# VH-VL binders against Type II restriction enzyme NspV (nspVR): the designs that were tried, part 3

Target 1, 219 residues: Type II restriction enzyme NspV (nspVR), of Nostoc sp. (p35677)
Amino acid sequence: TILTIEALRTEAAIFSAAESIHPEPLLYGVTDGKAVGTYIEQKFRLYLKEHYEFVQGNSASGIDFPGLLVDVKVTSIRQPQSSCPFKSARQKIFGLGYSLLIFVYDKIDNSTNRTATLNILHTIYVSAERTADFQMTRGIRNILANEGNKDDLIAFMSDRNLPVDEIEAGNVADEILRNPPMQGFLTISNALQWRLQYGRVIERAGQEDGILTVYRNNP

## First folded at step 1 (VH-VL)

Design a15 (framework fv_roledumab)
Fold by ESMFold2-Fast, scan of step 1:
Structure a15 (fold): chain C 219 residues (1-219), chain A 127 residues (1-127), chain B 107 residues (1-107)
Amino acid sequence: as target 1 above (219 residues)
Amino acid sequence: QVQLVESGGGVVQPGRSLRLSCTASGFTFSSYGMHWVRQAPAKGLEWVATISYDGSNKQYADSVKGRFTFSRDNSQDTLYLQLNSLRPEDTAVYYCARAPEYYDILTGSKYYYMDVWGQGTMVTVSS
Amino acid sequence: AIRMTQSPSSFSASTGDRVTITCRASQGISSYVAWYQQKSGKAPKFLIYAASTLQSGVPSRFSGSGSGTDFTLTINSLQSEDFATYYCQQYYSYPLTFGQGTRVEIT
């Protein structure tokens, strides 16, 4: 059986429920978000391989499920953010080019049995079109709604320090005019280190088209 | 298998121009960002410029901004660095280097370090 | 710009020695540090990224550690092929910056 996006979401919900009550000795006392993220991603991948056939990610693809165009993100409710590959400034406007499956956990350590439990509070699916920067797309959409032109778009991108030269800014502006972007819901750093922040996605899950609540343990 | 080969270096007088090239083989060139890094004789490494996989994002060191232009031709697996208004302090071995696209989901999904390096090409600016 | 300072600038060592090179950032850079080895007359070779993750094919005697501002590269049981100059590099923000290098010389 070949893994589909629908099956991925269904399995992520089942996995999240089971993981939320699993005591894990290997995570006791672990505070490193990278280690927790790797644990969830590897465990979910192994879970899926028992039931489905799919292409796994590698360094060239840059994402976990290249066949489905889905990347898995794992983050703590206390700091709901992660790093991501950023290939082009266009991604702040048109989205990352792939969808996100985000596991948001609250880690609980039990000192009596020396285990930790990752209580998955939210598992959220964000469609690729919604993975653009919230502020960038809101500003662009506002300019377009007020009949702004190419020069208005170039000025806005410059004011937001989008990392493109003048020729590339013109090309992006032309693309915006041909293909207006949807409202994005991630916060993508305006500076040089590209972090994705998920606070708005967590808040708006189930209330916006393309941002689905796959699983919720604490509504 | 993965290789980068620089060319175009040479000896020029101050104020002149050179065009450096870097040809890539053994990997999908169009999927990776690229860097230029230089090293003056008997000195350390100095970052010069970075270009994204599709050429839409370019970053330059302040010392070369406005004089050097970075570009790429993904159909030819080739990287270019146009050096204009050369100064004696630009004398260095120029390396092209590959920026990995993905290596760490939470902490390192960025292409700022250099995982594959060419052998370098020498640029000497002297009268 | 983030300044990367390495210490020592050079030192002599013998095969079998445990060698530690330090790198200090002028501000917090999390774990965004890479390490490179450069032998005389050669291009740099990539060793480590994310402060502690070894590149495939790099011998296990190399290890990296640190976070924030203080980072170390350690070589356990130095081999003859390890005499080289080592550079740290931050990739937290532009402009990308390297340390000045540490030369490991044979005694």
Scores: ipSAE 0.000, ipTM 0.430, lowest interface PAE 15.4, mean pLDDT 84

Design a17 (framework fv_namilumab)
Fold by ESMFold2-Fast, scan of step 1:
Structure a17 (fold): chain C 219 residues (1-219), chain A 123 residues (1-123), chain B 107 residues (1-107)
Amino acid sequence: as target 1 above (219 residues)
Amino acid sequence: QVQLVQSGAEVKKPGASVKVSCKAFGYTFTGYYLHWVRQAPGQGLEWVGWINPNSGGTNYAQKFQGRVTMTRDTSISTAYMELSRLRSDDTAVYYCARDYYGSGRYEDSFDYWGQGTMVTVSS
Amino acid sequence: DIQMTQSPSSVSASVGDRVTIACRASQSISSYLNWYQQRPGKAPQLLIYAASSLQSGVPSRFSGSGSGTDFTLTINSLQPEDFATYYCQQSYSTPLTFGGGTKLEIK
């Protein structure tokens, strides 16, 4: 059976429930977020391979499920964020170009049996069009709602320090007017190493079109 | 501007301890892991371990387990690496380097490095 | 532990040459591989992350390729400032490990 986005979400829910009660000796005392993330991603991929056929991600594709245009993110509830190598400032306005499947865990170490449990508190699906920056898209949408023009958009992008030159800013403004962006729900820093922050996504899951609660441990 | 500034060179006798500092500027200190990497004169790079400045959690390479301790002080955005029971083969430049906190798709890397601290262990 | 092997350990080249450096992991590391440049007396600098992604500010003559166990760094049209030592590094699992380095020397 070929893996679909719908099957991916269904399986992620089942996987999340099982992982939330699984005591894992290999993770006891492990504090490296990368190691925890790799553990979940690889275990989920192996889980899917038992029943589905899909194209595996690599560096060239840049995402975990290139055939589905879905990237998996694994993050701690205590600091719900991950890295993102943005290719263009345009992505802050129009989104990443792929959807996200986000596993949010709370890791609990048990010293008595020397195991760790990854309590998956939230598993959330964010459609591609919702992966833009919240503040950028809110401001742009407000300008458009008040019948703002191209110069208003260019001024706003400049005020927000979007990393575009004058010519690129004009081109982006034209694209916004032709194809207005949807409200994004990520917080995207514009530091050298761009970060995606998921706090708002966690709060709004199930309450916004395109932001789906796949699994929730504490309703 | 992101910058990691390390403490100055140290000369120690075998059996002593050394504590190297790494002060972070220009970014949210708790948003990135800090790694320690050393390089003996004329040799390659060797990973020592990392600290998560947010939680204080650490992970050390097994060969240093039991004689390295990594700590941080979030109030001054500074990380520390203390190496005890020094041997002559601990002579090296010790670097701190920033790595993104959390999991990503293949993109975790040491994007900024401190200038290095030369630690010389000789009699 | 994942062992990283670089080849060659040194290479002599002239300005304008195309130089290729190889890096091999003892186990599959997917695309969790970074490349660094170190000039004498200086700290290493990130060139490539995620096997093939060019770090901001790094000249386009640098490129990375590969996945799994075999990786390559290519410098197209070598410049004088490129004579340095290059290291690969896996970020797949702890302990993080570096290749032995490749010293690029002027011919």
Scores: ipSAE 0.000, ipTM 0.438, lowest interface PAE 14.6, mean pLDDT 85

Design a18 (framework fv_trastuzumab)
Fold by ESMFold2-Fast, scan of step 1:
Structure a18 (fold): chain C 219 residues (1-219), chain A 124 residues (1-124), chain B 107 residues (1-107)
Amino acid sequence: as target 1 above (219 residues)
Amino acid sequence: EVQLVESGGGLVQPGGSLRLSCAASGFTFSDYYIHWVRQAPGKGLEWVARISSSGSYTRYADSVKGRFTISADTSKNTAYLQMNSLRAEDTAVYYCARGSDYWSGYDEGAFDIWGQGTLVTVSS
Amino acid sequence: DIQMTQSPSSLSASVGDRVTITCRASQSISSYVAWYQQKPGKAPKLLIYAASSLQSGVPSRFSGSRSGTDFTLTISSLQPEDFATYYCQQSYSTPYTFGQGTKVEIK
């Protein structure tokens, strides 16, 4: 059976419920978010491989499910964010180019049994069009709604410190006018190593088109 | 200076209607969730309703669902609470409050700015 | 709905005292708890957000902590301006719910 986005979401819900009650000795006392993230990503991939065929991600593709254009993110409810490679400033406006499947956990250590449980509070699917920066797209969409022109867009991008030079800013403004962006729901830090913040996505899941609650553990 | 100012409170008969306004100044209105929180005389705080930063999504407490409608006019930086079929139990000071992004991008993690409140009395 | 049970309902204290107020959530809400101060005739003022983060401009004598579903507000050395009613609030899910309040009175 070939893995589809629909099957991926269904399986993620089942996986999340099972993982939420699983005591894991290997994670006891572990505070490194990358180690926790790798654990969930690898375990979920193995879970899917038992019943589905799919193209596996690698370093060249940069995402977990290149055939589906979906990347998996694992993050703590205490600090719901992850690192993202800096590729292009236009990703803040038009999105990352792929959808996200986000597992949000609350890690509970049990000192008596020396185990940790990753209580998956939320599993959320974010469509690719919704992965742009919230403030950038809101401001741009407001300018367009008020019949703003190319110079208005360039000024706004400059005020928000978008990392583009003058020529590229003009090119992006032209693209915006031809292909207006949808409202994004990530907060994207403006640095060499971009950080994606998921607080708004967690809050809005199930209330916005393209932001789906896949699983929720007693919200 | 960041400020929220309520207006529209007053005395109304049971079964009547009233519209409250919440005027925002000193910040970008569309960056925040706007909430209504009420407090009956001598009692604690009760959350009533909120409207999202986009203006498109609303949530209500069960006690007011179907009777109250929250809305926003972003061109005026003003949120509204339309209250219909008012009951004696709705008598309270109504506060407008801003839900802030204080936790990794959460819009409504806590209410950092509050208006001064407007009194609504439902009495014959 | 998530219930927030706050204790005590009232307490009497003197200037310089250490005051603690507790709040228990009926279910897991991670760290989505805020604390407010309210003086008679005034709107509430945010003190703490995300269970333990001090709001800008709030004196450092105020602090918050979490242990599971139990949340505590501490005032390390009570000042005259701190006599007020305090409320906890969860923002984990709608409807947002407040504790019933704790009145801190002069002894």
Scores: ipSAE 0.000, ipTM 0.429, lowest interface PAE 14.9, mean pLDDT 85

Design a19 (framework fv_gatralimab)
Fold by ESMFold2-Fast, scan of step 1:
Structure a19 (fold): chain C 219 residues (1-219), chain A 125 residues (1-125), chain B 111 residues (1-111)
Amino acid sequence: as target 1 above (219 residues)
Amino acid sequence: EVQLVESGGGLVQPGGSLRLSCAASGFTFSDHYMNWVRQAPGKGLEWVGQIRNKANSYTTHYAESVKGRFTISRDDSKNSLYLQMNSLKTEDTAVYYCAKDQGWLEYSGSDFDYWGQGTTVTVSS
Amino acid sequence: DIVMTQTPLSLSVTPGQPASISCKSSQSLLHSDGKTYLNWVLQKPGQSPQRLIYEVSNRFSGVPDRFSGSGSGTDFTLKISRVEAEDVGVYYCMQGIHLYTFGQGTKLEIK
């Protein structure tokens, strides 16, 4: 059967429950978040392959499920963020162009049996239109709600120091007026590398349209 | 246009009380953390206290110098911020500014994007 | 508390010449979100403080491009490439990573 977004979410919930009680020797003593993320992502993909057909991601597509426009993110509850290549300033306003499926874990090492368990506290689905920067979209939407014009938008984007020149800023302002953005729920930061922060989507999951609690474990 | 207008300042004796108000307009007041900052005559800026938004349970934080004496509160239905000052000391003499926090989520960090004009509090015998 | 230390505390500049103000923090201002919460505030004579630069290097709306901020960790600099009469005032650095503390302020005057 062909994998759908609905089936993806259903399977992610089942997978999360099983992983939350699975002792894994390969993860014992592992502190590298990338290694943990790769483990979950690969295991979930293999789990899905047993029963579904889907297009697999590669370096060209940049996302895990290009046919569904969904990217998988794995992060620790202790620092709920991930790195992400920032391709365009427009992504802070209009979103990443794809939805996110986020696994939030709390890793517990057991020294007696030398295993680690990834207790999946949250599995959250964020629709593509909700993946823009929260502060950028709030400010823009507030300007529009108060009948602000193109110059107001350009001034706001300049204040937020978006990496756009004067001509591009004008074009983006025109696009905003033509197609107003929805409220985004990520924090997209200008770190040494671009980062996506998930604290707000964890907080608001199940309470906002387009931000779904796929699975929750309340230990 | 964002505006913050403070009121309630005046002359008070040591040990007395005053209540300052800040009327906000031009933004969604209920979404933002709000702060009080003071400046003693001829001195630098000193942060006094913060109140968070409803999503963060109206949590308050205070500078050590005012803890137990000052209480910050807000009324989102009136777009108003308050500072109740009790047991006032001569060292509390300052211009008190209302400041809008640009952030509203704990892990975001923040600064103040807009400030009010200030209201003067003089504590003298 | 994070202690913010500014140097110099007073600076007198001939119009058109550059000015530079240093700010040092007692601990790193790099947050786990990857941002550095070091901000600059300007208070012109007889006026309320106003936002100048946020997150090290971002100019607030209306701030001329002759103002620039730089730095990382605990060591930060505010530069004015060509000082003008309207730049007179007290400049404060401010940390927003653990609540808020300000530097002592640097008074900029025109010769």
Scores: ipSAE 0.000, ipTM 0.431, lowest interface PAE 16.5, mean pLDDT 85

Design a20 (framework fv_roledumab)
Fold by ESMFold2-Fast, scan of step 1:
Structure a20 (fold): chain C 219 residues (1-219), chain A 123 residues (1-123), chain B 107 residues (1-107)
Amino acid sequence: as target 1 above (219 residues)
Amino acid sequence: QVQLVESGGGVVQPGRSLRLSCTASGFTFSSYGMHWVRQAPAKGLEWVATISYDGSNKQYADSVKGRFTFSRDNSQDTLYLQLNSLRPEDTAVYYCARSEYDYVWGSYDFDYWGQGTMVTVSS
Amino acid sequence: AIRMTQSPSSFSASTGDRVTITCRASQGISSYVAWYQQKSGKAPKFLIYAASTLQSGVPSRFSGSGSGTDFTLTINSLQSEDFATYYCQQYYSYPLTFGQGTRVEIT
């Protein structure tokens, strides 16, 4: 059986429930978010391989499920963010070009057993159109709603420090006017490295088109 | 294609030290947790130590705590086990092994094993 | 530490036999049990994890069952290459522990 996006979401919910009660010896005392992320991503991939056929991601594709255009993100509820390579500043406006499946965990260490449990509090699916920066798309959509022009868009992008030169800013403004963006729900920053922040998608999951609550745990 | 090759075993007197190495090939070494398991002559398997993929988390069997030190060099695809204050009861074949994942239960059992290196502690 | 006890310690069998090896944990360990095969002079080979899930490449005549404290490894229609020592292992908590082994010998 070929893996579909619908099956991916269904299996992610089942996986999240099972993982939330699983004590894991190799994560005991581990504080590195990358190690926890690698654990969940690899375990979920192996879970899917048991029953489904799918194209696996690699460094060249840049995402976990290139056939489905879905990337998996794993993050702690205490700091719901991840690193993300960006190809273009346009992604802040038009989205990443792929959907996200986000596992949000709360890690609990048990010193008696020397195990750790990753309580998955939220598993959220974000459609590709919703992966743009919240503030950028809100501002742009407001300008368009008030009949703003190309110069207004260029001024706004400059005020928000979008990393584009003058020529690229003009090209992006033209693209916006031809294809107005949807409201994005990520916070995208580029301090030392590009970061995606997921607080808003956690808050709005199940309440916005394209942002689905796959699994939620209320303990 | 996955290979683990142990070396560094030998015959030593009680109280001496040995350093074991395990060279990995055929997989992305830096992505896997690794283990040492030993087996005394004509006896069963005994877990010795576990090290996480990046070396930040290490676990040891009570029988070797304070005497054995586990480390890894991800740039060289190599594991090291430093054996100090060796005792006759440490005599065993020492295997390095790789962790495996299971989707439901989180299986960190040993999917690939080296062929082992013999440590004999005798006067 | 969780104590793993196998029974029997050894037994004789013939090719074609159906053989069952039992493993008991001293406390509940859910399904966190793996099984290994070890031939004389060789490193162990991974057979089963999560009590009942067969590792890729392992012949279908091997199967595992059980949960909680009682687990079994079954070999249906024993073959000549199956004469070996079998170990169960819990990975529920540290320290990781193995059973003492069950030797399957030719009659």
Scores: ipSAE 0.000, ipTM 0.428, lowest interface PAE 17.4, mean pLDDT 84

Design a21 (framework fv_imsidolimab)
Fold by ESMFold2-Fast, scan of step 1:
Structure a21 (fold): chain C 219 residues (1-219), chain A 123 residues (1-123), chain B 112 residues (1-112)
Amino acid sequence: as target 1 above (219 residues)
Amino acid sequence: QVQLVQSGAEVKKPGASVKVSCKASGYTFTSYYMNWVRQAPRQGLEWMGMINPSGGSTRLNQKFKDRVTMTRDTSTSTVYMELSSLRSEDTAVYYCARDWEGSYYPLDAFDIWGQGTLVTVSS
Amino acid sequence: DIVMTQTPLSLSVTPGQPASISCRSSQSLLHSDGKTYFYWYLHKPGQPPQLLIYEVSNRFSGVPDRFSGSGSGTDFTLKISRVEAEDVGVYYCMQSIQLPYTFGGGTKVEIK
């Protein structure tokens, strides 16, 4: 059958529970977060392929499930963040343009068996409209709630160091007035590379519209 | 270190205007909104409004909107608050205060305050 | 405008005694982001006001751990576990969930 977002979430919960108790020799002693992320992503994709039809991501699409507009993120509870592949300034206001399925793990190595277990503490679904920067959207929404105008929005974006020139700032302000953003829950930094930080979505999962607890492993 | 230094005390007649300054140092002036808060004798704190030092846009308390003007000079890192048509009830200490919004945590609080400027309105 | 009501108006505390101050808002200060936009300030004689607590319960940098904030929705409390002479002043609550920002009427803390 065709994979849906609902089925994706249901299967991710089942997968997370099974993975949390699975000892894996290939991950013993591995400290590279990219290797752990690749392992989970590939294993989950193969798990889904047994029962569902879906369009697989490739280099052109840039995301794992282009047909569903969902990207998979795998991160450690000790540093719940990842790189951002796109550096569009608009993403801080309107979101990434796709939803996130985030697996948050705590890796436990067993020296006796020479295996590692990825204890999945949280699996969280974040709707696309919630993937914008928290501070940027809070400030914009406050300005709109108090009947602010285009110049107020441009000034605020400048104050928050949004990387846009004067023309683009005007265009973005016009778009905000036509289509006000929802409150975002990511922290999106603008250093040399954009980073997505997931601490707030982990904290708020299950308590906000569009931020769903797919799976949670209570200690 | 971060500092806000305000102009000195003023004595004005009813109907006059007063312009208070607040000079910022120790941080990027244009990156933080500046608020103005006043306190009349034996009264509480009252928010007057705020200015974005980058663009000069303001959000004013409706109570003062017809009488208050907030401006800035980016070359001297200074914010100004001008209050016109002064009444005896405007006798107060006027404070500038920085609005702190951290990139990683939404504080949205007044973290740094000027020392205050006493404005006395008497005939 | 959101109205912020503080109780008591004043309190006299013996040094080393605890103190408790209440603040009530006319509407919820809980934002859809799950955070509550509520703050406590201390105004000491001869000094400008200073930030004590932000987002209900977080101590601002340099604030002693004898100060604690708690509450949710419309009801908030500031506690001082052991009042010291340097804690004398007027305490103000504030909300920033909507403009205009509003303060409580203040609670004066003085030493017996």
Scores: ipSAE 0.000, ipTM 0.425, lowest interface PAE 15.5, mean pLDDT 84

Design a22 (framework fv_utomilumab)
Fold by ESMFold2-Fast, scan of step 1:
Structure a22 (fold): chain C 219 residues (1-219), chain A 124 residues (1-124), chain B 108 residues (1-108)
Amino acid sequence: as target 1 above (219 residues)
Amino acid sequence: EVQLVQSGAEVKKPGESLRISCKGSGYSFTNYWISWVRQMPGKGLEWMGKIYPGDSYTNYSPSFQGQVTISADKSISTAYLQWSSLKASDTAMYYCATGDYFSSGWDYYGMDVWGQGTLVTVSS
Amino acid sequence: SYELTQPPSVSVSPGQTASITCSGDALPKQYAHWYQQKPGQSPVLVIYKDSERPSGIPERFSGSNSGNTATLTISGTQAMDEADYYCQSADSSGTYVVFGGGTKLTVL
């Protein structure tokens, strides 16, 4: 059977419930969030291989499920964020170009058994069109709703310090007018590398079109 | 590359003590269980026990509990198997083994990285 | 159960399908893994989690686990597949690793 996005979500819910009560010796005492994230990402892919056929990516390629255009993100409830390679400032406006499946865990170590349990508090699906920056898209959409023009958009992008030169800013403004962006729900911060913040999608899951609660620990 | 390298062959007399080693490289040594497996001449594989090197927690097969001691020194990424008093019946090939994240995933029941083995011969 | 039972030997002609079984009471709740061992060499993992192949293992190797029996299947068996094969699983608690007694595959 070929893996679909609907099956991916259904299996992620089942996986999250099972993982939330699974004592894992390999994670005992592990404090590195990257190691925990890699564990869930790979274990979920192996879980899916039991029942489905799909093209498998890896973390280095940037996309875990290239055939579905879905990337898996794993993050702690205490710091719900991840790094993202800088590709283009346009991603703040038009989105990442792929959907996200986000596992949000709370890790509990058991010293008696030398195991750790990853209590999955939230598993959230964010459709590709919702992966743009919240503040940037809100401002742009507000300008368009008030019948703003190209110069208004260029001024707004400049005020928000979008890293584009004058020519690129004009081109982006023209594209916005032709193809208005949907409201995004990530916070995308520029730094040495881009950082994605997931607090808003956790808060809004199930209440916004395209942001689905796949699993919650206490439904 | 994930690799386990074991110490060389040993020839001992009954009653002598012995410690053999298994050195890990190319992975996070403290985050993966290391198992010890015995294979007597012409016989099958027998699981002896395992250690989690991060905190030196050990788990032994009931058949080997009290017969051997498994330990690890995480500062040099090395696990050990030790006998206080060898018997002729301890003559065997001894393997250490662990799981490689990229070969077998995170399934700690499967062991896809094996040492080359240490032959222990106990004779009088 | 702490014991996994394998047939001591299986013989096939080149190109035939070899089937090696592994039986144990814990197999309905525990994964089976399979190792190939050639004389003088360390074991090599050929199947993990019942049916998955490690990178570099030919597609002619496959596995299954149904009821109390796990099966390693080698399609189009070649002379190079001649070896001892061991199944491995865990007890029902998942704390103790258990190996089967091994099966000698002969390709004649």
Scores: ipSAE 0.000, ipTM 0.424, lowest interface PAE 18.0, mean pLDDT 85

Design a23 (framework fv_trastuzumab)
Fold by ESMFold2-Fast, scan of step 1:
Structure a23 (fold): chain C 219 residues (1-219), chain A 122 residues (1-122), chain B 107 residues (1-107)
Amino acid sequence: as target 1 above (219 residues)
Amino acid sequence: EVQLVESGGGLVQPGGSLRLSCAASGFTFSSYAIHWVRQAPGKGLEWVARISGSGGYTRYADSVKGRFTISADTSKNTAYLQMNSLRAEDTAVYYCARHDYGGNPEYYFDYWGQGTLVTVSS
Amino acid sequence: DIQMTQSPSSLSASVGDRVTITCRASQDISNYVAWYQQKPGKAPKLLIYDASSLESGVPSRFSGSRSGTDFTLTISSLQPEDFATYYCQQYDSLPLTFGQGTKVEIK
């Protein structure tokens, strides 16, 4: 059976519920977020491989499910963020070009049995069209709603420190006027590696088109 | 520490002009938009105008459009509100306030100045 | 323009009381609402943004919630320093608009 986006979401919900009550000795005392993230990603992938056929991600594709255009992100509720490969400044306006499946965990160590449990508080699906920067798209959409022009867009992008030169800024402004962006819901920083912050999608899951609550535990 | 300090308020006759200043310190001026919000005596808050951190993009409330001009001098970290053709209904305490384009927040005001009183009276 | 209708215009309460203030938007504005506290002779102070997010440094007795186009500010246990006027503000679209204010006064 070939893996579809619908099946991916359904399986992620089942996986999240099971993982939330699983005591794991290998994670006891582990504080490294990368190690926790790798654990969930590998376990979920192996879970899917038991029942589905899908194209696996590699270094060339840059994302976990290239056939579905979905990347998996794992993050702690205490610091709900992850790194993102920088491709183009335009991604802050028009989205990353792929959807996100985000597992948000709260890790609980139990000293009595020497295990850790990853309580998956939220599993959220963010459609590709919603993966742009929230503030960038909110400001642009407000400018357009108030009949702003190309110069208004260029000034706004400059105020937001979008990493584009003068020629590219003009081209992006023209593209915005032809093809207005949808409201994005990520916060995308200008750090050396783009940092994606998920606080807003956690808050808005189930309340916005394209931002789906796949699973929620202890809402 | 973040500070916004207003100045330039006073008594003016109907039809007169005043220029308000908002001096900013403790943050990168160009990363924030500056707004003017006014409050008539005993009344609620009314948004008046905004200017982008670059100084290039401005917007105004319909009640002041054509009479008020917002500007900024980025070298002085100061925003200005030039008020012309003043009317009795412009009498208010004028606050400057900032919003953050870069991070958190957006279009709400995390810091406000102390306010400066403008009285338009014969 | 988006109208923000705030209620009540005034209320009397005692220290320790639970206080709720409501703000209704004239159209769907998602969660784009902030709440401010203003004491006599002072500038407003941000309490809540994105309808329910507590601003850094604001006491946890303050909370915000949303139900459709209705927004509520709650003070779970009123303290002496909380006697003030409270304003909601929408930031879905320009022009930015405020509720008319709710004065919380001592009973």
Scores: ipSAE 0.000, ipTM 0.447, lowest interface PAE 14.8, mean pLDDT 86

